# VHH binders against Ferredoxin-fold anticodon-binding domain-containing protein 1 (FDXACB1): the designs that were tried, part 7

Target 1, 94 residues: Ferredoxin-fold anticodon-binding domain-containing protein 1 (FDXACB1), of Homo sapiens (Human) (q9brp7r531to624)
Amino acid sequence: LYPPCYVHDVSFWIDQKKGFDELEFHTVARAVSQDTIISIQFLSRFQHPKTQQVSLCYRLTYQTCDKALTQQQVASMQSQFRKEIQQHLYVIPR
Short names: E, the ipSAE of ESMFold2; O, the ipSAE of OpenDDE; V2, 0.75 times the mean of E and O plus 0.25 times the DockQ between their complexes.

## First folded at step 4 (VHH; framework vhh_8fcz_2)

Design g6 (from g1 with A50V S54T T59N; at its last look DockQ between E and O 0.09; V2 from the best seeds 0.00; counts 0 for: pae E 11.6 > 2, placed apart)
Fold by OpenDDE, look of step 4:
Structure g6 (fold): chain B 94 residues (1-94), chain A 120 residues (1-120)
Amino acid sequence: as target 1 above (94 residues)
Amino acid sequence: QVQLVESGGGLVQPGGSLRLSCAASGFTFSDYYMNWVRQPPGKGLEWVSVISGTGSYTNYADSVEGRFTIIRDNDKKMVYLQMTSLKTEDTAVYYCAREWGYDTDEFDHEGQGTQVTVSS
């Protein structure tokens, strides 16, 4: 029996002046998720036609065989991740 | 305590090159975006360049794009600004500054800056 797998998408506006560091994005994700994220997939890039702001969307897959992982735990980690990327990576989650 | 110390400034002729250095201490260097800003004579602080924590992202003011290159060495806790094709309007005191968090325009620097003078 395989452990449960949870998938969450995250979308955010990037600050084009301050920039977006994808490597740090992954690093923060691994840290916040306590290394339960097994996949981070880039899904899409969107540029607002009026404001010219750019948003990115990623899919995060959570799964671990080392410990129990519940949907609530993943939701909490996802929420914390959204907060951390705002503070650390200069993005605005959507 | 947080400390940023700039160096490498000097007098150069137009078209010349100069490399600035910023030594950081007192914080987890790789956690912060690092910037170069400058204050021209009689003017306010002007943003010049930014580099992300890992160095994977860089950006520049339009006025220096293509001429300046920002680099960081997280092992040495250093930020550099390689300036080429210098112009008289690049004359300024240059500071390195760290940023943390979204929606903050506050720059944190502890150094005295380094004077760059571009003149014939």
Scores: ipSAE 0.006, ipTM 0.273, lowest interface PAE 10.5, mean pLDDT 88
Fold by ESMFold2, look of step 4:
Structure g6 (fold): chain B 94 residues (1-94), chain A 120 residues (1-120)
Amino acid sequence: as target 1 above (94 residues)
Amino acid sequence: QVQLVESGGGLVQPGGSLRLSCAASGFTFSDYYMNWVRQPPGKGLEWVSVISGTGSYTNYADSVEGRFTIIRDNDKKMVYLQMTSLKTEDTAVYYCAREWGYDTDEFDHEGQGTQVTVSS
């Protein structure tokens, strides 16, 4: 009945003093995927026990209304998204 | 090729001071957190300190907090460890490193390290 969904997680270290702009994160995700991301779910926050560095993990769900996405299209969007958050949000991908 | 070269170690008395240097090359230095890690004689690696790429975040092992200061200079691609109030227990080979795993056993050092010996 509906086109398939693809789920991918993304994790990254943040700079706690600069902060993390979640609104911009959502904006970048949708821009890179051309609005095919239908869900962005926060999964976890991890603080490294020795260095105190903080990382975040989010789950992205890709789907379109009336056209099937291919695995390659989704993989490309996910890869580009990881690059874009490094540049725009000043995070370090894990 | 990535290179990290430590220097500035030596023999000092307890209560003395020493400044270690780490020269970095072969990578975009400001994109990386930098760490100091040490290996006391006959023991495993022990994390000492970390500094973020911009220098805005620093943290220290409890055993050195208040005595050691990590500093970076992104223009010169240098990381420093200013050590004061040195103790015999600080005797170790000191390494700088880009990455720190979830445990000291996963630490990868690139350089040969610099020896610090604190002895009366």
Scores: ipSAE 0.005, ipTM 0.227, lowest interface PAE 11.6, mean pLDDT 80
ESMFold2 (binder alone), look of step 4: mean pLDDT 83; pTM 0.849

## First folded at step 6 (VHH)

Design h10 (from g4, 20 letters changed; framework vhh_8k46_1)
Fold by ESMFold2-Fast, scan of step 6:
Order: structure tokens, then sequence, then C-alpha cells
Structure h10 (fold): chain B 94 residues (1-94), chain A 120 residues (1-120)
């Protein structure tokens, strides 16, 4: 049997003065997920028409064959990931 | 409704230690970077230290690295600055601040700071 696969999108506003460190984003994703994120895919760049703020959207795929990975565990990891990127990468989750 | 109350300042001799506290209210404390800034008479306000909401990341000005330690207790909505090996140049009014939005150079600060005087 194939281990369960969980897909979650994350969207956030970036700090255009500081820029966005995609390598650090990947590092945080790996750390928070205990290396269960097997894929990170860039989906889109959006600029808000009124505020001119820029948002990025990424798709994260969670999967591991080493142990049962539950939807609750993934939700917890995803929540922590949103907090860590906000605090570390100077982004605001959408 | 954001309120930050700094305390713990005082007079200390060179080489001494002080611990500053900042009690926060009016926002979800654990979601924000918190920082310490200081301003000496006749000088501009300068950054001292910052800590991420989770406490996992800390930043220090070069002038205080190795001497000051920032920490926080999210259950008490309080950020701390442990100041060791104090020098006369550390004499200043110390302010705590909340980072807001996605611009890391912008910190909200509210209320009166706490005065630290290092003198023999």
Amino acid sequence: as target 1 above (94 residues)
Amino acid sequence: AVQLQASGGGFVQPGGSLRLSCAASGFTFSDYYMGWFRQAPGKEREFVSAISGSGSYTYYADSVKGRFTISRDNSKNTVYLQMNSLRAEDTATYYCAREWGYDTDEFDHWGQGTQVTVSS
C-alpha cells in the first residue's frame, strides 16, 4: 500500500524591500516537517490591485514511508510552518 | 490598543548586570517579533536586539553581542533583556517594541521606556 500523501498550499505576502529567500523557505519547510515534505512547487505570484502588495503561493506535498503520517500531524506541521515563515522570512501568511 | 510596559532599569556600576522586562497587551503576543531599542541623550535611537515569536531566532547589535541575551515567555506575554558586563556606553533609555507587518525595520513602541545608567 502507498503511504498517504497530503497536499497543502501556502500563500503569503512578501516584504519587497527585504526580498524573499526561497532557499531559507525550503530549509524551514524541511525542518518543520521533519523531512516529510517531498515536493515544493511554486504556483503563482499575485499583486494586490489596491495595496500593491505581492503574494507568493507554493504547493507542499507531505509523504513518508517510515511511519503513519496523519492528517492531524500534517495540519500541525503546516500551522507551525506558517508561523515560522512569518517570523523568520518576514512574510505575512494569507 | 497595543501597550508595551518596559521595566527593570536602574543604576549599576560597570561590569554589573540588569534584567529588563517588557509586558505586552492588546495583541497575540506569540505572532510577533519583539525587540529592544535604546536612545542615549543627544543620539538617535538604535537597535539592540530582537526575538521571533517562537523564540527560535534572535538578533543582536554588534555592540551588545556576547553580553546581552534576549528571551521571551509567551505564557506571560513578556519579553526580557538580560544585560551582563555593562559598560558606560550602555547608558540609555531602553524601549521595547513590536514588529508590525512585513517590514522588519518598522517596530511599534508604546509607553515610557526604562532608564539604564552605568556609572562608577
Scores: ipSAE 0.000, ipTM 0.109, lowest interface PAE 16.2, mean pLDDT 80

Design n01 (framework vhh_8fcz_2)
Fold by ESMFold2-Fast, scan of step 6:
Structure n01 (fold): chain B 94 residues (1-94), chain A 121 residues (1-121)
Amino acid sequence: as target 1 above (94 residues)
Amino acid sequence: QVQLVESGGGLVQPGGSLRLSCAASGFTFSDYWMNWVRQPPGKGLEWVSGISSSGDYTTYADSVEGRFTIIRDNDKKMVYLQMTSLKTEDTAVYYCARDYEWGTYEDFDHEGQGTQVTVSS
């Protein structure tokens, strides 16, 4: 039996003057999830035609073989991740 | 049915101040980013400011940074734009706009009827 797998998308507005640090994004994801995020997939880049704001969307897959991982635990990690990327990456979650 | 009703516009002298209000109904207000956008005479829509669903994060167009402040009150379902040091180039119809539905890639999904701001001597 394979351990359960949880998929969550995250989308956010970036600060185009400061740029987006994808390496730091991965570092924060690993730290917040206690290394239960096994993949991070870039899905899309959207530029608002009127405001010119840029939004990025990533897909995060959570899975661990060490113990049971619950939907509630993943939801809590995802919530903390949204808070951490705001503080560290100058991004604004959607 | 989503409704956004703007108010507070008027005629003001350069250097003056106005507070715009937007009353929201028909959706879970605290789940959405809210924006102010404007349309100057003879021009297209210009984004002015945005505020996160919680009110903790705000963004501004370079042209208004330091002069305008966006605020929201989730209990009252209101968003406000406090405008100071107004310039003649701030003359426009101002619209309150709800951000995209989560996970969509469309433009603002709802705008109100607008409120006219005229800055002239």
Scores: ipSAE 0.000, ipTM 0.172, lowest interface PAE 12.4, mean pLDDT 79

Design n02 (framework vhh_8fcz_2)
Fold by ESMFold2-Fast, scan of step 6:
Structure n02 (fold): chain B 94 residues (1-94), chain A 121 residues (1-121)
Amino acid sequence: as target 1 above (94 residues)
Amino acid sequence: QVQLVESGGGLVQPGGSLRLSCAASGFTFEDYYMNWVRQPPGKGLEWVSGIYSGGSYTTYADSVEGRFTIIRDNDKKMVYLQMTSLKTEDTAVYYCAKDYWEGYDSDLDYEGQGTQVTVSS
């Protein structure tokens, strides 16, 4: 009835001096997922008690009826997404 | 499936050294922050040390700083804890954990059996 839906959370440490560009984060998510991410939800902000590093967590929902979408494809897209945000947003995935 | 397997624990005298190992499988190890946490007898979990995905940034609990060193080998999918100057207070079951243990997305499903460290004379 419904096309398959896949949910993945992503958490990462931000560079507080460079700031976090949420719009660029959404742009990277769309590009990497070939527009199959239908929802991005902010879940939490955490600050490490010793290092004072800040992490953010987002929930990503993958779904499309325009093309076949498999667990393997989503896992590949999620892995690429973690690499892309590290390179372009100065974040360290958790 | 995601798996973490700890090893290297044992009985050691105060002032001694041990190296713990954690073998990871089932996820993109090189992309994740890795931790060592411990549970002393009759107490809750205590975070010990963490290492960022690239290995350049390490963090330590005040109780172990200067005595313990966390190392990772992304090619082998291993994280290690080199322990020196061991104290009786270091007696605990040691676990490696994917992601930051004190963070909300830490997942208990990734904890292994742990490895027992006993420091006693």
Scores: ipSAE 0.000, ipTM 0.150, lowest interface PAE 12.4, mean pLDDT 78

Design n03 (framework vhh_6fv0_2)
Fold by ESMFold2-Fast, scan of step 6:
Structure n03 (fold): chain B 94 residues (1-94), chain A 121 residues (1-121)
Amino acid sequence: as target 1 above (94 residues)
Amino acid sequence: QVQLQESGGGLVQPGGSLRLSCAASGFTFSEYYMYWVRQAPEKGLEWVSTISYSGDSTYYKDSVKGRFTVSRDNAKNTLYLQMNSLKPEDAAQYYCARDWYGSFEDEMDVRGQGTQVTVSS
């Protein structure tokens, strides 16, 4: 029996002087998703030509056999994740 | 033993082309996203391109879009980067990588020794 798999991308602007704490990013992802995120993949880095601001894009894959996981639950976790990374990592979601 | 070996670099004039290859061994190549990253002399590591497991999704640094094309041959365990319209700013040591987790920490699970690309007359 194959459990449902949900894929969501997240993009955000970073604080270039503070840098980006990827370990904290993973920690927040695990906490918010209740350990249902099985994969986090770096997709791209973009630098705005005028502002010089840098944004990063990651792909998150949600899947679990241990719990019922619905599209609505994943959407809620993804929204909370965007809020948490803004507070913990000094990033601005795109 | 997990290994990545880049090749295909060289000296080219502005506007020229090069095709880089990365031979992978010691792991199931088709189960990993693969990356091309580069480092110019006395500068930090810079992400260039990402390719998904099957090659269906590709992503590029803005300054190389339209000029570079990443591809892979899972039957040959080989990653490629076709570089056209090369500019002096593209001169760097090019690395293929598995598990690129961030641009600022420069941490990667596996990276090869690199292949040198020089662009000058």
Scores: ipSAE 0.006, ipTM 0.294, lowest interface PAE 10.8, mean pLDDT 81

Design n04 (framework vhh_6fv0_2)
Fold by ESMFold2-Fast, scan of step 6:
Structure n04 (fold): chain B 94 residues (1-94), chain A 120 residues (1-120)
Amino acid sequence: as target 1 above (94 residues)
Amino acid sequence: QVQLQESGGGLVQPGGSLRLSCAASGFTFSDYWMYWVRQAPEKGLEWVSTISGSGDYTYYKDSVKGRFTVSRDNAKNTLYLQMNSLKPEDAAQYYCAREYGFGDYEFDHRGQGTQVTVSS
């Protein structure tokens, strides 16, 4: 009876020289999801032992009571989100 | 269908030990980095440990270093967390999680987990 809740984790390699803009990450998430993301949680920071590359992992929760939200719509939003963060935050999804 | 099944939780006194297990199915277990994460009541999800697919690389949350040991048995598709010198702060629901790969982002928060309770 509650609107369906979809949870997606996203992990990506950051550009350590440019740093990571968490505010921009949140802004892109809101825009791409049409404000259906209700929660963004930082999960972990990992550094690859051989390459020394750093990756971050976040958990995104999608939910809305305004309209039906389907798994396909969330998958499309998540795909667009990955493309947008590559362009705006210079990260590489993993 | 990816399936992860945790077990081994229980009630223990401070200073005690527990060994958690996670049985994996539906994917090539040795190809994935695995994570242990935990969630205490009224708190958010917290990363505990990471292990590489080969088992050669391990990482730990600072507060558990020297007390917890993550390991895996790829022949048995099983992930382990050996917890020693348990503290009240370690009480939580413990979950195992697979590496978050491209195109594999669906997660159901209704997953089982295994409960660890420590006396105060």
Scores: ipSAE 0.000, ipTM 0.094, lowest interface PAE 15.4, mean pLDDT 78

Design n05 (framework vhh_7yz9_2; at its last look DockQ between E and O 0.11; V2 from the best seeds 0.00; counts 0 for: pae E 13.3 > 2, grease 28.6 > 24.2, placed apart)
Fold by ESMFold2, look of step 8:
Structure n05 (fold): chain B 94 residues (1-94), chain A 119 residues (1-119)
Amino acid sequence: as target 1 above (94 residues)
Amino acid sequence: QWQLVESGGGLVQAGGSLRLSCTASGFTFSDYYMGWYRQTAGNEREWVAFISSGGYTTYADSVKGRFTISRDNAKNTVYLQMNSLKPEDTAVYYCAAEWGYDYDEYDYWGQGTPVTVSS
């Protein structure tokens, strides 16, 4: 019997001049979710053909082994994660 | 009350090396991106290098492979190691601390340290 698993994607525009700190991205994800994010998978890089702006997309999988998460708990963590990456990684969520 | 103090500037012969230091006080240094900028007379400040709070670094194309930025969070200090210096690197060098999505949201600047590279 396996606990429920929730999958959410996050996409954001990066500041190419300052760069994207992927290690800090993983660190923020772990901190905000209190280690309930068990997988962070890079999905895609998109460069807008006219503006040359670059966005990245990652897939986050939420699950714990010691208690069931609810959809609302996960939605709250995802919302906070989006706020934290704006503040700490100089990204603009899509 | 916050402060950023640059040091290590001076005169150096082309091809030489110089190490700049910038020591911070009055804010939580480990939470900020730190950067180096430079300015020549009559021009806007030019970005040189950044280092994230986690140690990820980026550089302007004009200094890649010659300059290295690093930080020591325990000493509240960021460094710029400048190798293979050219006369074009002559400028006043400023350190900066940045937090937000635009460059002036939580900007802290030092007063600058002059670097002169002789040909």
Scores: ipSAE 0.005, ipTM 0.202, lowest interface PAE 13.3, mean pLDDT 80
Fold by ESMFold2-Fast, scan of step 6:
Structure n05 (fold): chain B 94 residues (1-94), chain A 119 residues (1-119)
Amino acid sequence: as target 1 above (94 residues)
Amino acid sequence: QWQLVESGGGLVQAGGSLRLSCTASGFTFSDYYMGWYRQTAGNEREWVAFISSGGYTTYADSVKGRFTISRDNAKNTVYLQMNSLKPEDTAVYYCAAEWGYDYDEYDYWGQGTPVTVSS
């Protein structure tokens, strides 16, 4: 049998004055997920035509063979991830 | 408890250089965005430069190409190297440590260091 695989997209507005630290984004993702995120894929960059605000979208894939990974555990990790990136990266989750 | 101690301000002629330093204690410096702001009498504080935990930097258009922000996490210090100074750069410069959205109670400010640029 194959271990369960969970895919979640995260979108957020960046602070253009403080900028976006992509390396720290990856570090937070690894820490919060207990290294169960096997892939982080950049999906898109959107700039609002009137406000000029920029949002980014990433796809995160969760999977591990070392323990049973449940939908509830992934949802909890995803919720914590949204909180951590808002705090540490000065982004506003969408 | 927590402290941000600024130094390096002073009086300088137009075209000169100054290096500001800000040393932090009482919190985990490496977790914070560090920034420099400035304020002239009767005006609100304006942002000058930010640096992330990982060293990503951003600058206000008025100082881009002239000022450089950097940090040394081992020394808990953030720096602002100011080159090609103009009379318009005359202000009190403030160091700030910023935690993130919804957590402004953990934001810290220095006492300010005056910079005067004469023509």
Scores: ipSAE 0.018, ipTM 0.436, lowest interface PAE 7.4, mean pLDDT 85
Fold by OpenDDE, look of step 8:
Structure n05 (fold): chain B 94 residues (1-94), chain A 119 residues (1-119)
Amino acid sequence: as target 1 above (94 residues)
Amino acid sequence: QWQLVESGGGLVQAGGSLRLSCTASGFTFSDYYMGWYRQTAGNEREWVAFISSGGYTTYADSVKGRFTISRDNAKNTVYLQMNSLKPEDTAVYYCAAEWGYDYDEYDYWGQGTPVTVSS
């Protein structure tokens, strides 16, 4: 039997003037998830044709073998992650 | 069934102010990006302002510093505060709702509210 995995996508607007630190993004993700994120996949970059704002989308996969991981726990971590990237990376979660 | 209803349009003198409202129903308002557009006769609709579900705002250069878009998710309403109005702001103003990354098509449009700015 394999432990359950949970997949969540996160999308956000970036500030092109401030830039986006992808390394910090990964660091924050692993910290908030307490190392339960096993993969972070870049999905897409989109620029709004009218506003010219840029959004990024990532897929986060949560899974652990050494402890129980529930849907609720992952949802909570995802919520905290959204808050943290807003504070530290100057992005606006969608 | 979904609905967007604009209100607040009318006649105003140059330099005056108006506040437009757009009330949504029939869909989860808080999940949608909201925008204001305007259109004059014989011309294409032009983008005016945009606000994300989380309150991130952006504006067309022609209205920056004069217009303010805001939303009240509890009231399912998006607003456009228009100050220092100019005759060139005269148009029918439309409210629109967008979901996701599809910016080519809006999910919902209002019927529009006319704004006339006299010189």
Scores: ipSAE 0.018, ipTM 0.329, lowest interface PAE 5.4, mean pLDDT 88
ESMFold2 (binder alone), look of step 8: mean pLDDT 81; pTM 0.823

Design n06 (framework vhh_7yz9_2)
Fold by ESMFold2-Fast, scan of step 6:
Structure n06 (fold): chain B 94 residues (1-94), chain A 118 residues (1-118)
Amino acid sequence: as target 1 above (94 residues)
Amino acid sequence: QWQLVESGGGLVQAGGSLRLSCTASGSIFSEYYMGWYRQTAGNEREWVAFITSGDYTTYADSVKGRFTISRDNAKNTVYLQMNSLKPEDTAVYYCAADWGFETEYDYWGQGTPVTVSS
């Protein structure tokens, strides 16, 4: 009845010297998903007590009625997104 | 409910290698932050290495390039591959599981001794 909806969480360690560019994070998500990501929600920030490294967690919701969207396509987009944020935003996926 | 059991410790000559294993009982192992610590006589436990559910790893400067931490979620096991061992690596090695936010849910193993002879 409704177009398929796919939810994926992404967690990653940030580079605290370079900082985290949330605007670029949204830009990469839009580009990789071909604008099928309809929602990006910040879920949490964790700082490791010993290493002091910071990780962020976001929830991404994929949905569109403009084109066919399959589980395999979303999995592929999510995999590419993890690679792009690692290279572009200097983050390390958890 | 969670228990961590270490194995693989022992006596090794300087320059040698050992692989430590830590097996967890219970579910959700894949979601825990797993680490290795060590303790020498008269000193507090010191952090050696950590690994997250996404295989992101961090190491103490004293072991970088020599030790490798890894995990096998199908076996509920975390490993510490120790290469180019030095006498100063002699310690009791402890496995730890940490959810991150609630320290009262940290789990520790019994410890496994490693002795590196010169």
Scores: ipSAE 0.000, ipTM 0.140, lowest interface PAE 13.7, mean pLDDT 79

Design n07 (framework vhh_8k46_1)
Fold by ESMFold2-Fast, scan of step 6:
Structure n07 (fold): chain B 94 residues (1-94), chain A 123 residues (1-123)
Amino acid sequence: as target 1 above (94 residues)
Amino acid sequence: AVQLQASGGGFVQPGGSLRLSCAASGFTFSDYYMGWFRQAPGKEREFVSAISGSGDYTYYADSVKGRFTISRDNSKNTVYLQMNSLRAEDTATYYCAAEWGYDFSTEDEYDYWGQGTQVTVSS
């Protein structure tokens, strides 16, 4: 059968003063996943009516034929990815 | 209607443990930061702990780090606070609160509040 495919969504509040660097977001995703992320899809943008804070949601798909990829490895990569984007993109996970 | 109901408080001796629960209804629970605040008799309310909507990120006041653990079950719309190694200084009414946002340590930013549950630590 086909190599296993793992899907994870990530959502976060952005820092509107610094802005959101989508190119850096993709760069961090590639680095952390060792290029096993084959798709990054923008799902939604929400703005809080009271605070005016903005959140973004993306879907990440992990898959590769180059090496065995397990649920545990993907979970670890996704956890590291959330930590890296918080540090480098000034976002707050939700 | 929005409801947050805290429970699990009680009397315990120093060094003891308690687990608080906060049952939520009337909003999309997984979209909200959930926080615990406490207020000791005659004092102002202070931040204790918070957890992100996903449950992946937790935050603690320095006074409770290493002793308290926050967790949530989004399928049951419930947030928990496990309190270990309790001290007399932990005596307070504990409140759960919900925030659509990310400033989880700022009391004024919370949208919904529960009535609270009393915790008394005494010999």
Scores: ipSAE 0.005, ipTM 0.230, lowest interface PAE 10.2, mean pLDDT 84

Design n08 (framework vhh_6qgx_2)
Fold by ESMFold2-Fast, scan of step 6:
Structure n08 (fold): chain B 94 residues (1-94), chain A 123 residues (1-123)
Amino acid sequence: as target 1 above (94 residues)
Amino acid sequence: QVQLVESGGGLVQAGGSLRLSCAASGFTFSEYYMAWFRRAPGKEREFVAAISWSGDYTFYTDSVKGRFTISRDHAKNTVSLQMNSLRPEDTAVYYCAAEYGFDYSSEDEYDYWGQGTRVTVSA
């Protein structure tokens, strides 16, 4: 009943002048993962003491009942997600 | 025990190429912005190129765009600067620098610096 579940964290620096659009972040995540991301959890906000630049960290959970989901497929989706958020949200992944 | 060690400098004729390398140790390399700065004789230190944590973003000063390429290798903890079509005005001591942040253009924001490697371009 429970298909394999894969958990990946993503961290990135935000553009504080443009701000961070969390709704768009969720939209990109669903599109890239073919709706296999079932959960996105905010983990932390870090502000560099010297530069004052802000980094956010989110946890993404991949799972689907429709097909076998492999670690390689999830790794590929996670890699694509990192690239898409750079383009659409103007963030720098860590 | 943080170290940045540059290598690859030397004497080259105008139009030639050199590859500078910087070996990093003693910190979490993948979380640091890596950059090259240079100081020409009689001038102050200036920004040359920078590369983001992922390596997907690169930044260059206008005078080197299209001629220089910065890259990084996370497995080897190295950052490299491929310098093509070198000009006499590229003559300088080149410094590798690391920053826990993103302000790549400000030398004051860099946490760690190498000792420098000399590049001389003859006409």
Scores: ipSAE 0.005, ipTM 0.154, lowest interface PAE 12.4, mean pLDDT 82

Design p01 (from z06 with T59R; framework vhh_8fcz_2)
Fold by ESMFold2-Fast, scan of step 6:
Structure p01 (fold): chain B 94 residues (1-94), chain A 120 residues (1-120)
Amino acid sequence: as target 1 above (94 residues)
Amino acid sequence: QVQLVESGGGLVQPGGSLRLSCAASGFTFSDYYMNWVRQPPGKGLEWVSGISGSGSYTRYADSVEGRFTIIRDNDKKMVYLQMTSLKTEDTAVYYCAREWGYDLSEFDYEGQGTQVTVSS
C-alpha cells in the first residue's frame, strides 16, 4: 500500500575547527536525492578516544508518493551524496 | 591478514623534510580512507591527515596544513606523508591507520609506527 521506503545511514568525520553546517547538509541531501529524502535523523556523535576526531552519523529515509524508487536509484543517489558532502561540508566520509 | 607497515622516519633538523611511507596488504586498498596519526612523547594520539580511497579528497590538521601533503598510489598499495618545514613539535611516532566502513569510533588497524625526531 505504501511506496517502497529505503533507509541508509551515513557517517563521516567533521572538521571541528571549521564546524559542521547541518543546514547545508540538509540542503545537499535534498538536492542530490531530487527531494526523495523525507527524513534526516541525527543518530550519534562519537569522539575517537585516541585521535580526538569527531564523527557524526545520520539516518536518511528515501521515499516518494509520486513514483516508485528502485534500490539502484537510491544507491546511486547515496554515492553522489557522499561525494557532495566532501566538497560542501569539509567532511571525510566513513 | 590486514597489514600496515610504516617507514621513512628518522632524525631531522628543524626546517627539514621527510617522506613517510605506508605499505598496505590484505585488503582492497582503494576502497578505504587512509589516515596518518601521531603520538608525541608522553601525549595522546593526534590525527594528522586523511585521504579518500580515490585520492581526490584530502584533509589536514590545522597544525600541519600547508606543510604536509598526503598522497596515495593505489597501484602500489602505498600511502605517503610528505613533511616539509618540520618543527620540534612534529616529533612523534607516526602511524598509518585504516578507516572502518561501519565503525564510527575507531580505526580498525594501525601499523607499528615510525619514529620522527626533529631536533637541532
Scores: ipSAE 0.000, ipTM 0.163, lowest interface PAE 13.7, mean pLDDT 79

Design p02 (from z06 with G50S T59N; framework vhh_8fcz_2)
Fold by ESMFold2-Fast, scan of step 6:
Parts: C-alpha cells; sequence; structure tokens
Structure p02 (fold): chain B 94 residues (1-94), chain A 120 residues (1-120)
C-alpha cells in the first residue's frame, strides 16, 4: 500500500564568501538517495551572534514505491549525503 | 518532543567556579550545535558559548573567553559549561539552547533554566 516514509533533517554552516548553491544541493541529494528523496523543505536560517556564520536547516523526505526502503538504507544515504555536501558545496555539516 | 533540562546553578563567591549541565532528549543530539545563553536580571538574552555536534568547534562570547569552557558528551546526550573566575556580572539565569531559527529569539530551549548568582 503506502510505502514507508522517512524524514531526516540536515543542518550545516555555509561559506558566505563562496555562497550556497541550492541547485547543486538538490542535485547531490537526488544522486546520493538514488532518487528516493521526494521532498526537500527549507526549515530555517540561523546566524551565529558572535561569528556571524550562517547555518541552514533542510528537511528531507525519503520515499519510493519502486523498491523497499529500510531505516538503515535511509540512514546510510543521509550519512553519505552529509559527506558529499561537505566536499561539493563548501559547507560544514553540524 | 525536544526537552532540555538545565542543572548545576547556585550561589557562588566572586572568583569561584561552577559547572552547569544540560540533559537533552527527543532529537538526534550529535546532529546539532548546542549553546549556552543567559539572561541577567532585568536584561535581554546574551549568547555565551556554542559547541558543534561533533564537539570539534567551540565559540565563546568575549565577556567569558578564557574563563568558561563548553564541553559535550554525545553518548550521554549532555552538554556542560565549566565556569571559572566568576564575576558579579555573570549573575543570570543560564539556558541550554538548540538552534531552531535565524536569530537568538528562536532558540528551542524547553527547560526552565538554572540560576547562577555571583555575590560577595
Amino acid sequence: as target 1 above (94 residues)
Amino acid sequence: QVQLVESGGGLVQPGGSLRLSCAASGFTFSDYYMNWVRQPPGKGLEWVSSISGSGSYTNYADSVEGRFTIIRDNDKKMVYLQMTSLKTEDTAVYYCAREWGYDLSEFDYEGQGTQVTVSS
């Protein structure tokens, strides 16, 4: 019937000099999840009061009817996603 | 649901030391920066210190740099504030805060805070 749906949030510090490439963020999310991420929702922007560093928080929803998704598979994809965005987007996951 | 419970406050003499604790539950603790913020009597909120999810990065307000140390234990889901060389100006209610929004007023701190009074 309804395939299982998994929700994970990701937060990271951006490099304000280089900027944040939201399109690349979506591209990496899609690639790492094998197209199982069906929704990416912006939740919040936080600016650190002393350092002025900016962090962003996104909610990712994993779901597919084409194959069984397990909690462990999603956790592995989310872990890989955190590593990939660090390498490709000049962000520091938190 | 997110819960943050502060403890360890009390009355201390100037120059003394105190260790605050914050017990976290209801979220993946290691994924979030944790902060200590304080509210002195009759004043607004003041950010004190922060620590990254991994514990690799720490930051301090200029007023406490060199006197306070923030640490976390991800296995126990605890964050601590070690305070030394306390001054009367450190008197405040101290809150443990998880970031939720884009400014200080949006911190998700669900605890009652812990009172620190530095008095001669």
Scores: ipSAE 0.000, ipTM 0.136, lowest interface PAE 15.0, mean pLDDT 80

